# Miniprotein binders against q53ft3, part 120

Target 1, 195 residues: q53ft3
Amino acid sequence: MFGCLVAGRLVQTAAQQVAEDKFVFDLPDYESINHVVVFMLGTIPFPEGMGGSVYFSYPDSNGMPVWQLLGFVTNGKPSAIFKISGLKSGEGSQHPFGAMNIVRTPSVAQIGISVELLDSMAQQTPVGNAAVSSVDSFTQFTQKMLDNFYNFASSFAVSQAQMTPSPSEMFIPANVVLKWYENFQRRLAQNPLFW

## First folded at step 14 (miniprotein)

Design y19e
Fold by ESMFold2-Fast, scan of step 14:
Order: sequence, then structure tokens, then C-alpha cells
Structure y19e (fold): chain B 195 residues (1-195), chain A 83 residues (1-83)
Amino acid sequence: as target 1 above (195 residues)
Amino acid sequence: SVEELAEEIREALERVQIHYEMAKRWLELGDVEFALRLLQRAYRLAKKALEKAQELGLTELIEEAQELIQQIEELMEKIRESQ
């Protein structure tokens, strides 16, 4: 139902369902993570009047999970970006994951999603530094990621004259990457939530 | 004590402000329903804080609560007119 994206890592689309209304993604080596994107896959919307509260959990110095409310995803805004780099020593938020506060692997953090009534979500206050980015900020971040990917991929481009046949290697023409980049940027400008 | 109650009111007004800012952001994102729920929550919290500040005669907190209530009411009215 949900996906989780961290820059430089494979996207996760298979959350562990730990209760009827609760889903978790593992974030290994979380100390290197600055931002996380949480989004709905678009296949199944929330029931009317419902949304998702997004939590971040890390192990404290005693190995106990500390849960913090980052923000929300809803049918009207099915994706959100959160800054987590400043949250590793913060105070825990009120959270619905109490039964799952068990000692965990020291370097693994988690993103938790709790499906809740919109009225209940409105009564909660996210931690300040993890506030959901504005549409403009999210679009700018996505644009920068797109630019970084294109620049990275094109840095490996070689002319046909420089190519040595290697049956075990796969090569993508640079113009295909450019066409994808231009198409994605155009779609993003028309609708920032198209993905 | 009056000092402890004043601190509770200040914390409540800070939460009101946070909810108001969040509501504006969700409104910009096009989620009018969630924005309205946040504003309604902010409104109830602000009115409760105003009532407590009035009971204690805390003039500065009364004024702050009234300003926040006015901002919330104005935004809710703009949303109503747009529907």
C-alpha cells in the first residue's frame, strides 16, 4: 500500500504489516540518512475519513526504540518528504506502536505508518524538524534528484568508437536517459504528484 | 500555581500556531478536508486557552489567543467562500 524511498537506495514497496492498521519499513545504516520519502502506491486509497500517520523510530543508547511523529500522508497528498537527520536524540512522540517497543538491531531504524482517522491525526503535532515539505520544496528536491541521476549516468557515457564489446555488460544510450529526464521533468511540472 | 498554569497556556498556544501553519501547508497541497480538520482542532485549542487565560487574568496570553483565533476564523471563512 505504501512505499519508502531513500536517496541512493533501492525503493521499498513491501512494508511489513505488523497489525491490521500498521506498517513498517526497515532503514539499515540510518545514521547516513538525511531524508526519507513516504508515499502511497496508488493502487488502494485510504477509506473515507482515514489517513496515515508517519513515524520514525531509532534505537536509543539502551537499544530501546524511540518513536517520533514525522507527519502524515492522505488521499489528497499521498506522498511526503521528511528530514530525519536531526531526530536521533530527540524526545519520543505519543505513538500507537507501544506493543512494538522492543530492543532492536542498533544500526536499524524504522518508518512506521499507522492508518488513523483524519480527526485523530489532526489532534497530533509532528516533531518540528521533520515537518512535511511544501509542494515547491518537494518539487525542487525531486528536480535535484533527477538532475543528479542524469549527471551521474551521463558521466559514464562513451562514444561508439570507444566501446569494447562485452556480452556480460549492459549499456543504455545517453539519449534514452535524456529523453526520460525531459519527459519526467515535464510531467513533474504539470503534476508534482504524478508518481 | 498561576505560573504553572500560564506555562500550560503558552504551550497550548504554541501548538495552536503549529496546527495553523500545518493547515496552511496542507491547503497549498490541495487537501482542503485535512486542512479544515487541523483548523478546527486549532480553533478548539485556542478557545480553551483563551478561556483559561481569561479566568487567570493573563492579559498578554488573552491577546495572543484572540489574535490566533482571528487568524483561524479568517482562513476558515476564506475556505468556506471558495467552496
Scores: ipSAE 0.000, ipTM 0.396, lowest interface PAE 11.9, mean pLDDT 74

Design y19f
Fold by ESMFold2-Fast, scan of step 14:
Structure y19f (fold): chain B 195 residues (1-195), chain A 83 residues (1-83)
Amino acid sequence: as target 1 above (195 residues)
Amino acid sequence: SVEELAEEIREALERVQIMYEMAKRWLELGDVEFALRLLQRAYRLAKKALEKAQELGLTELIEEAQELIQQIEELMEKIRESQ
């Protein structure tokens, strides 16, 4: 139902379903990640009155997950961009040598999506500094991410004849990626706040 | 402060650069009309940024704005010649 994109990395479209209403993407080497894009694949909309709450989790020094609410995706706003660099464990963390943990053991964070009632979502407050608030920062990030996403996806597009017939795997056709890129870029360019 | 005003001008010029790149992409995809509208908006923003940089005597930002204006004008001229 969902996709997750990090600049310079393979797009993820096969979320791990951990409950009927909960989906997770793994983010290895998360200390190198500044921004994450979460989007709906467009195949299946949320049921009436429902939406998705987007969470970010990283392991603390004891390996326990620390979940934080980043924001939301809905049928009306099916994609969102989040800055996670300010949310990572660092100042006040229990990791005495951050670089050592990154080098010695793989650091894996997660993006979680919880399907929730829109009324419940409206009463929640995302953590500060997660959503990109600056018009210029948002536009710059989005342009770079769109270019990276399109180029990366196009470079690794598999022809229909070469596809492995696996019903458990999700694939995004190159045409859908191009359509997403162009539609999102057009929407961004038409935003009055950018002009 | 001058530093705060300089930052606003830099942010405006970054927006101009992004709009210019978007226009090139739309032109490549065959939407000449949309590309021209983006270039026109970029041109107006770049000119305003140039005026502000000139008022403040910020030579580096003046040069950056002039370069972007020239790139926009050159692309618009190429579009005109190709029709």
Scores: ipSAE 0.000, ipTM 0.096, lowest interface PAE 16.7, mean pLDDT 68

Design y21a
Fold by ESMFold2-Fast, scan of step 14:
Structure y21a (fold): chain B 195 residues (1-195), chain A 83 residues (1-83)
Amino acid sequence: as target 1 above (195 residues)
Amino acid sequence: SVEELAEEIREALERVQIKYRMAKRWLELGDVEFALRLLQRAYRLAKKALEKAQELGLTELIEEAQELIQQIEELMEKIRESQ
């Protein structure tokens, strides 16, 4: 139902379901992470009157998770960007993962999503330093994703002479991908929200 | 304290409502079996919350629990009739 993206890493779309209404993504090597994007996959919307509260946890000195509320995702706002670099030494917040004994290795953090009533979510206060990242931070993150995708796709390029005759696979010419990449970069520079 | 126990009951009823709404969504997606499992768990949680609210004489929470139980029962009956 959810996806999680970290700058410079491949997207995660398979959350671990830890309860009927709770989902978790593991973030290995979390000390290198500055921003996290949480989004809904287009296939299953939230039930009417419900949304997702997004939490971040890191292991304390004893390996026990310390949960903090970052913000929310809803059908009307199905994606959000959070800055977590400032939260690694912050204080914990009230959280719905209370009785879960989830202990992780020292360098693994988690993003938790709790499906909650919109009315209940409206009464909660996210940690102040988890505010939505600026347009500049978003542009930088998007550029890094774009670069990573292009480099990954280009690594599979083969000449026409190397292609197997009568393949069942579809192919996209490398020059079409390059043209899209250049056009996207140009448009992003003019208006970061053009997408 | 009674206030702390009342908060626990409110949280339980909120979880009942979440399960109920999720069950309706899974029904719309065609997963009747999963929806019924969610409704059964919602029913048990709501019954337990009602019992605790009655013990403490919390009229507001008793009424809320009874309403949720009724909604769950009505939806389970609708599913039964459709099978």
Scores: ipSAE 0.000, ipTM 0.257, lowest interface PAE 16.6, mean pLDDT 73

Design y21b
Fold by ESMFold2-Fast, scan of step 14:
Order: C-alpha cells, then structure tokens, then sequence
Structure y21b (fold): chain B 195 residues (1-195), chain A 83 residues (1-83)
C-alpha cells in the first residue's frame, strides 16, 4: 500500500505488515539519512474517513524502539517528506506501536504507518518540525538539496593560485556552479512548479 | 506583440525541458508516480505551446514543441511498459 524513498537508495514498496492496520519499513544505516519520503502507491486508497499516521523509530541503547510521530498521509495528501535528522536522541511520543516490543540492530531505524481515523489524526501533534505538506514538500526538499549541493561543491573551491596541475582531471569553475544555483533559486522562487 | 508571444512560447518550452529532465531524475530516485505527474504536466504545457506556435506560424517553435512532445510520449510509454 505504501512506499518509502531515501535519496540515493532503492525505493521500498514492500512494507512489512505487523498488524491489520500497521506497516513498517526498515531503514538501515539511518544515521546517513536526512529526509524520508513516505507515499501511497495509488493502487489502493484509504477507506472513507481514514488515513495513515507516520512514525519514526530508532533503537535506544538497549535495542528497544523509540517511536515518534512525524506526520500523516491521506487520500488527499498521499505523499509527504519528513526530516529525521536530529530525532535520533529525542524522547518517544504516544504511539499505537506500544505493544510492539521488537529489538532492532543499532544502525537500523524504522518507518511505521498506522491506519487511523481522520478525526483521531487531527487531534495528534507531530514532534518538532519533522513533517511538511505533500504539495510544498517537493519545493522544500528541492531547496534543501540545492543548498546542500552548493555548499558541498563550494567547500572544494580553490583559487587558481592554490590549484595543483592535473591534466587528466576535469574541473568546473566555481562561478558556473554559483550561476546555476542562483538561476535555479530565482526560478524556484518565481514558480515552485517550474520543475 | 508577436515577439512577446514568441518569447512566452520559448519560456514555456524551456519549462517543459526542465520538467522532462526532473522527471528522469525522479525515476532514478524511484518515484515513478511523481515522475509521471511531471511528464503529464510537461505534456499539457508542450501541447499548449504547440497550439500557440501554430496559431502564430512560428515554424521553429512548432518543430521544437513537437520534438519535446514526442520525447515525453516515448518516456511515458517506457514507464508504462516497465510497470
């Protein structure tokens, strides 16, 4: 019913069903993950009046899962991007996975989806600023990726005087990267849906 | 003016190209659904640009729009076949 995507990794579409209304995805090596996209596959909609509460779990020092509410997906908002960086040391929240006493390996986190009544979901508060709207999430994700790429690329910039000659290597002038960044930023600000 | 309308068509076709490239990237990331939505939006934009270029008799923009529509259709078909 659901998919889970992390940039640079194979998409997961085979969630483990752990209860009639509960599904989980494993996130190995989660310390390298900043954002997770959770989405509905579009083949089976939620029943009328229902949606999915999205939780994140990491193993504590004893291997016990610590669950935190990230946000929601619904028929009207079938995908969402969540920021999980900074949540690994947070306190757990109230969650429907309380009966799940599964010990995990230290570097493996989980995304949990609980199918719940929309009225119940409306009364819940996600932890921190982890959740973003599905429509705006692509703009926010793109902006974060844009900033991260530019900062990363710029960290390797050297003046011509600092260059070591290497005829077999290809180089891109830093000002070309800056111009691309500025152009993309300007276009994104003028029309978030241009891409 | 005709030149202002031609510039709008060129800008629209540039946006089509960007959506097409973004759709390919999202396919690489495994988000087939979002890629298809981008391609569908690119298709609609390209079709409108084609209609406007045809109304104005702008042969080069007509050809560019037709080429982009073909590329979009081919990628959408490839996605359909892989599903």
Amino acid sequence: as target 1 above (195 residues)
Amino acid sequence: SVEELAEEIREALERVQIKYKMAKRWLELGDVEFALRLLQRAYRLAKKALEKAQELGLTELIEEAQELIQQIEELMEKIRESQ
Scores: ipSAE 0.000, ipTM 0.092, lowest interface PAE 16.3, mean pLDDT 71

Design y21c
Fold by OpenDDE base, second read of step 15:
Structure y21c (fold): chain B 195 residues (1-195), chain A 83 residues (1-83)
Amino acid sequence: as target 1 above (195 residues)
Amino acid sequence: SVEELAEEIREALERVQIKYQMAKRWLELGDVEFALRLLQRAYRLAKKALEKAQELGLTELIEEAQELIQQIEELMEKIRESQ
């Protein structure tokens, strides 16, 4: 039902189901992790009126689990990116995983997904910095990336009259880059997840 | 040149439009907070574009900027009313 992705690591598609409505991924060496992607596999949707509350658990200085609400995934938003690197010093929140005897090792954090009513989820407040507004960060990142690329590429722009013949080099007209940029932005605006 | 400045304003307004459309998409996805942030950014960008267009007397761009600002404000108000 769920997948978990950490950059530079293999995707996890086999969550441990610890309860009928609760799923857990283990994140070894969590201290090196900045972002986690949680996504639905698309095999099983949430029941109508339900979604997933995504929690992060890390061991505190005493080895006790500290759970924090990162955000949510839903049928309408089947994936989300969370920044977990800044959460290491945060206070724990109420979590649905407290009664579960999850074997923890000191270096292993956990992502927990609790299937809950959407109405209940709406009343919950994720930890402020954890929800990389996947969209804002992604959109910002994408926009910054696009702008950066455009600025970079445009800095090399020369008129044909200014060009020095270089037979060994291929040239791309600036208009192609601009058109690509415009098309990409349009697609991004239509569907931020078009890629 | 005025033409170059006009193009910069057009590009800015295009970005405003993109952010506005993205905000609407994120509202559909249920991320109101993100949508609001996008709208706020779009709003600021549109206001700057409007100011520049006004300074240059670019009537069409002024109108476009004003329209986008109005759309953003309306959407933001709608979001506030729904909270």
Scores: ipSAE 0.013, ipTM 0.197, lowest interface PAE 8.4, mean pLDDT 81
Fold by ESMFold2-Fast, scan of step 14:
Structure y21c (fold): chain B 195 residues (1-195), chain A 83 residues (1-83)
Amino acid sequence: as target 1 above (195 residues)
Amino acid sequence: SVEELAEEIREALERVQIKYQMAKRWLELGDVEFALRLLQRAYRLAKKALEKAQELGLTELIEEAQELIQQIEELMEKIRESQ
């Protein structure tokens, strides 16, 4: 029902369902991620009166998840851009003893989506300014993300004749990517805050 | 003490302000329904804060709560008229 996009990486459209109302995307090497886009695929809307709360989780020194509320997506606003670089532990961290006794924490973070009542969502307050707020900077960022996503995804285009049958792999037709790009760019031009 | 109760009211009014700003933002994003839910939440919090401020005779907090309630009501009315 959801998609997750990070600049320079393959789009994820297959969230892992961990409960009836909870979905998760894995973000490996999260220390290199500045922004994450979360969006609805448009095939299944939220039930009336419901929306999605978007969370970010990173592992602490014991490998335990630390969850933070980033914001929301709704039928009226089915996509959102979040800045996560300020939420990561050990930002700019340096190991004081070099490599001698390095303890490597897991580098996999998660985006979680919890389907909740709009009234419940209204009671919550997202962690400080994770959502991109400036119209101009947001528009520029979104255009760059659109260009990056389309160019990156297109670089992996393979004709049907070159495909090896593999049930473990998921393929997205190039024309679907192009349609998404054109639709999103058109909507962005009409209303930079439609996200 | 009156000082502790006054601080509780100030904290409540700050939460009202946060919800009001969130509502304005979501309205800008085109989600009228969620913006309205946020305003309704802010309204309930502000009314409760006003009642407590009136019980204690805290004039400045009464005025602040009334101003926030007026802003919330005006925005809710604007939403009603435009939809």
Scores: ipSAE 0.218, ipTM 0.695, lowest interface PAE 4.5, mean pLDDT 75

Design y21d
Fold by ESMFold2-Fast, scan of step 14:
Structure y21d (fold): chain B 195 residues (1-195), chain A 83 residues (1-83)
Amino acid sequence: as target 1 above (195 residues)
Amino acid sequence: SVEELAEEIREALERVQIKYYMAKRWLELGDVEFALRLLQRAYRLAKKALEKAQELGLTELIEEAQELIQQIEELMEKIRESQ
């Protein structure tokens, strides 16, 4: 079905079913979350004409859910990253006297996924703070992943003088990794869909 | 009109496909009972859509409905045989 990822947390792949075609992931401590990644799992694609609408829900000052449409996942775009920081409410947490009358507001938000017809999805408008081109979102995410990989790999670089040869080990020169990284960045900047 | 009725049939067949897809997903998760319930509902909806398409002589929708019914029947039979 679907997966949900938040930076610094374990990936979730077991959604709660709330209807035949609707699934929910819980996001505890949502005030600390800036971005959420939603993606498709398994080997079975959506049938032609169908996709998934992605919603975000947070508790208002009374603890009631407020649902908003973030975007979509489809066979052509099976994953998307959404910015939710702008959707968070801080109003309900303000008190004139601070700690005198503390009311516990639930800090658990939800990601909802509804399997819908593409024609129906095309008529819906995602909220402004989450309305970043999925291509632009993928490009930014991919760039950060490339930066992370390059930094990680380069942290293990050693000079030839420091190498201890082993029949079972392979070594790739650091300059080859750098060349690949530069070429990938260039291609990504010219056409984000090249990969 | 015939066009409006055809649209209703197309919508029904799309809902059949959604149920079929969800049934496959729940089979992957090991919930055979729920998958069978989804397939039974898909089957009933597809049969009604086929009947309406036949009454209106909409050949493409008749073929689509028949293909979906066959797929549903094949999957239900595979489930039955594996139990």
Scores: ipSAE 0.000, ipTM 0.259, lowest interface PAE 14.4, mean pLDDT 70

Design y21e
Fold by ESMFold2-Fast, scan of step 14:
Structure y21e (fold): chain B 195 residues (1-195), chain A 83 residues (1-83)
Amino acid sequence: as target 1 above (195 residues)
Amino acid sequence: SVEELAEEIREALERVQIKYLMAKRWLELGDVEFALRLLQRAYRLAKKALEKAQELGLTELIEEAQELIQQIEELMEKIRESQ
């Protein structure tokens, strides 16, 4: 259902389903991550009246997850860009005087997606400044790349559903994701007006 | 067994069909180069499947492979004519 992209890393399209309505992506070495992009693959839309709440989790000094709401993705807005560099606040508790007996916590964060009612989502407040307000050229390129992929995936999903009676048996080969990215980069390079 | 070999050929032809459909979508998106690469891979796979089906005398799979090869060739020709 979902994809997760971090600049300089391979795109993840296989979220771990931890409950019927909850999906997780692992982000190793999260201290080097500034931005995370979350998007729908377009193969399966949210049920009517539902959307996805996007959370970020990092391990605190005791290794316990700390979840923060970043924002939302919906059928109408199937991709979002989040700045997480300011949210890695476990660092303060990891600078004690005398360092002895500091328990090593793994440097792995998570992106969580919870499928929720749109009315319920409207009542929630994301952490401040998580959504990217300033759009530089790279951020705009990334957004256009995601829009292009979503449209492509949606079109392919329709074709797949028409080929088989069971849409739950649909698939997109991993090689197609890589080739789509190469195609998008070529098109982007040919447009001098992209910022 | 012949049954297992026939199943491998059917699976190969399914992959050919998927590549063909993907090529048509990439052409619609304007990426002629990637579409051609998909068609070339589909063509090679379809030809190998045809050869194996002919060796085993599997008439229905021979016909299916030939039909897919023809569709691939027709699409590649249309692309060639437009450039």
Scores: ipSAE 0.000, ipTM 0.100, lowest interface PAE 18.0, mean pLDDT 68

Design y21f
Fold by ESMFold2-Fast, scan of step 14:
Structure y21f (fold): chain B 195 residues (1-195), chain A 83 residues (1-83)
Amino acid sequence: as target 1 above (195 residues)
Amino acid sequence: SVEELAEEIREALERVQIKYAMAKRWLELGDVEFALRLLQRAYRLAKKALEKAQELGLTELIEEAQELIQQIEELMEKIRESQ
């Protein structure tokens, strides 16, 4: 039903179902994660009037899970980006020794999805408004990167008359780059996780 | 105390602002249904906060609640017109 994505890692599409309405993804080495993406696979929609509340859990200093509400996914908005870097326990908080050669034990966090009524979800407030903040921050950064790439690529544009062919070199028309840029911006506005 | 009740109203209005911002974002991302649910919840919360502020005669909180209610109503109207 759900997928979970972290930049630079394999996408997870097999959530562990722990109850009729609850699903979990494991996030090993979570201290290296800043953002997590949660999305629906599109094969099984939520029942009418229902959606998913997305939670993040990490082990506290005693090894017990601490759950925090990050935000929501619904049939109308089937994906969301969350910033979790501000929600983690401090590094080395369980280490009794000072700053010596400390071999870190792998830490495993979890993303939890609870299927709930849309009205119930609307009554809840995510911690630090993480979903809106993270999406806004990521979207702004992505837009700036798109602008930078387009400007960089277009700076190399030359007329057909100025081209000097090379056996190993390929050329891409400038209008193809522009078309990609416009399409990407449109799709990003509709769903930040379309790629 | 009156001061404790005033603080509850301030906290409620803060939650109204958060829900309003969330609703705008969900709307921009294409989830009209959930955006409306958030706006309806924000509206009910803001209206309740307004009533409490009026009972206590807290002019600044009354004005803030009225402004938020107006913003919510305007956004809901825009959504209705777009459908």
Scores: ipSAE 0.060, ipTM 0.584, lowest interface PAE 5.9, mean pLDDT 73

Design y22a
Fold by ESMFold2-Fast, scan of step 14:
Structure y22a (fold): chain B 195 residues (1-195), chain A 83 residues (1-83)
Amino acid sequence: as target 1 above (195 residues)
Amino acid sequence: SVEELAEEIREALERVQIKYELAKRWLELGDVEFALRLLQRAYRLAKKALEKAQELGLTELIEEAQELIQQIEELMEKIRESQ
């Protein structure tokens, strides 16, 4: 239902369901992460009157999760960018994950999504300055993400003469990736909401 | 107090509604088993809420719980018939 992306990393689209209304993404090596984007996949909308509260957690010195409310995603606003750098020393917020026995690796943080009624979400206050609410900041992040993806994909490019035959593998020409990148970048510059 | 108990019942019915709506969405994905587990949990919670509302004579909450139970039962029956 949800996706999670970090600049320089592969997008995650398979959240772990930890309760009927709660989903989690693992963020390994979280100390290198400045921003995270949470978005809804186009397949299933939230039920009428519902949305998702987005939380961030990191392990404290005893390995216990410290959850903080970052913000929200809804059918009307199905994506949000959050700045998580500097939140590791912040105070924990009220959260629906409670004393859930979630085992975490010491260097792994988590993004949690709790499906809640919109009326309940309206009564909650996210931690200050976690949500990056400007279109400019989102555009800048998206541009960096596109650059990273293009550079990563291109780093695997090989000439046709260097290819090992494998009928079960699909290959995409580098020129197709370049054309996609240029077209997406152009359209993003004209209207960040084009997709 | 009666007001505090009524709020507990309202919160329980809110959780029932969430489970019910999520079950409908999981059915759209074709995960019938998970949808049924959500509906069974919703049903048990709704029945407990109904019993508590009846003990306290809270007419509005009794009606709300009964409506949710009916919706859950109808959806579970529809799933059973479609298999």
Scores: ipSAE 0.000, ipTM 0.178, lowest interface PAE 18.9, mean pLDDT 72

Design y22b
Fold by ESMFold2-Fast, scan of step 14:
Structure y22b (fold): chain B 195 residues (1-195), chain A 83 residues (1-83)
Amino acid sequence: as target 1 above (195 residues)
Amino acid sequence: SVEELAEEIREALERVQIKYEFAKRWLELGDVEFALRLLQRAYRLAKKALEKAQELGLTELIEEAQELIQQIEELMEKIRESQ
């Protein structure tokens, strides 16, 4: 249902489902990450009146997760860019992942997605440094990220056809990437504020 | 047509550039094996594009393909020396 993209890394499209309404992506070596893109694959929409709250978790000095709300994705706005490099170490916030009580490896962060009622999401406040605030900067960053994603995915698809893949690796079909890129590019050109 | 074939060659050279850039990125991440596989694929694609450009006498595409081949060869040689 979801994808997670970090520039220079393998795109992840297989979130770990940890509860009926909760999904996570692991981000190893997170201190080198500045921005994370979270998006819906478009094949399975949220149920009516529902959306996804996007959280970022990093381990504190004791290995305990510190969760922070970054923002939201919905059927109407199925992708978002978050800046995580400015987040304070050890800072906590209200989060629905507390009941899971999972201790993580010191160098591994997580992106968490909690499927919630839109009304509940409206009551929540994302951390101040997570959102990209400038329309011009957002458009430029989004264009660069789309180009990077398309180039990476296209290269990977061609490589798969020419080499024996590792049994544990997942590859993205080129036609799905092309359709997503074309649709997003068209929407961005029509209205850069849509995302 | 010549223009259609020229466009195919341009698209192929664009894919060569993509593989080259991602090979550099994989080197940064320490995956030398995958980087070399990408460079080998880029090399074969670039050589194919060069042959087609030469057959059609498309000077600019010939030069572009030769530059990319040289960059690929230089990076592969650098990797060999550092191993």
Scores: ipSAE 0.000, ipTM 0.106, lowest interface PAE 16.4, mean pLDDT 70

Design y22c
Fold by ESMFold2-Fast, scan of step 14:
Structure y22c (fold): chain B 195 residues (1-195), chain A 83 residues (1-83)
Amino acid sequence: as target 1 above (195 residues)
Amino acid sequence: SVEELAEEIREALERVQIKYEIAKRWLELGDVEFALRLLQRAYRLAKKALEKAQELGLTELIEEAQELIQQIEELMEKIRESQ
């Protein structure tokens, strides 16, 4: 029902269902993560009057999870971007993940989604700076495509100094762009969410 | 300087063109919804670049931005007609 995207990583679309109304994504090496996008896949909408509360969990010094409420996704706003850098030293929020109080690996965090009544969600207060500007999941996918293009093209950059005396410009051979295009098409045909 | 601001506008218009080409590819692959989202994003970026170019009186960048906006609008209209 849900997807989770981190820049520079493979998109996750298979959340672990830990209860009838609770879903979790694992975030290994979370200290390198600045932003997380959570979105609905568009296959199954929430039932009328319901939405999803989005939580972030990191292990404390004892390996115990500390849960913080980041925000919400709903049928009307099915995607949200959250800044998690800087939240890792905050206090925990009230949370519905009581059974998840086990000692964890220090470098693995989680995104939790709890399906709740909209009225109940209205009474919750997200941590103050978790929500980022109004950016949808398609904007993140677009940025990922551009990053893939830039990184691929840059890996084949040839300095002007290697060809002529005026080393003020970088050139990318035309066939490098063609190779990127062919690779991108091949991978899209196999799995549209490969990036 | 005006030249530094002109460079920012040129970079924005290059990003608009890249989004436009990627959107066309997504249309070929049948993902109309994603293509439309990219075109809408490209449109907003192009409009912003046009406004900045007009404020600075940069005629060539104004013309380039207008051409890109027209291309985006024409593609979005073709998508609408095919629905």
Scores: ipSAE 0.000, ipTM 0.088, lowest interface PAE 17.1, mean pLDDT 69

Design y22d
Fold by ESMFold2-Fast, scan of step 14:
Structure y22d (fold): chain B 195 residues (1-195), chain A 83 residues (1-83)
Amino acid sequence: as target 1 above (195 residues)
Amino acid sequence: SVEELAEEIREALERVQIKYEWAKRWLELGDVEFALRLLQRAYRLAKKALEKAQELGLTELIEEAQELIQQIEELMEKIRESQ
């Protein structure tokens, strides 16, 4: 039901389940991660009265998990961006995942999602300033995604002389991709929330 | 009142739909057992909703409940054939 995205990495859409209501994404080489995006997939909503509490876990010096509450995703707010770079040396907050004895490898962090009643979620306090809701942060994330897409698409560019005739394939000129990129970037600069 | 009971049936059928969608998602994630448990719970709820709609003569809700039951049965049979 959930997705997890780190800029510059493959998006994860298949969470491992550790309980009927708990989902986990592994984040290898977590020391290089500044932001994580957690989002709901498709159009399938949470059942009435429920939402997801989002946790971040990293291994301490003894390999024991340290869980921290980052924030929430709900039907009304189905995606959230979290800054985790400042949390890697901190201490853990109260969390439901400790009782599950989840084993992890050194250098691999986890994002945990616990499906909970909205009333229960309202009584929980996220770690300060982990949730990112500013326009500047959305703009930075969007710019990184644009750069990633443009670089990926451009890596397949070939000259017309190098093209092999193929009736089953469609080709998009590289200059069309560049024009799209420039138009999107211009609009983002004028209004970061146009997308 | 009949209107209040009809609303309860509509809410139950909405919950059936949500369980069905969640079951499909869990099936995609490879948890066949949990998907089947969700489908079985959806099936029981839909059958109860159908019975109540039939007792009250609410034709539209009867048809909606029957359609959801058919979708659940088809998915459960597909799972059975794939195992």
Scores: ipSAE 0.000, ipTM 0.102, lowest interface PAE 17.6, mean pLDDT 71

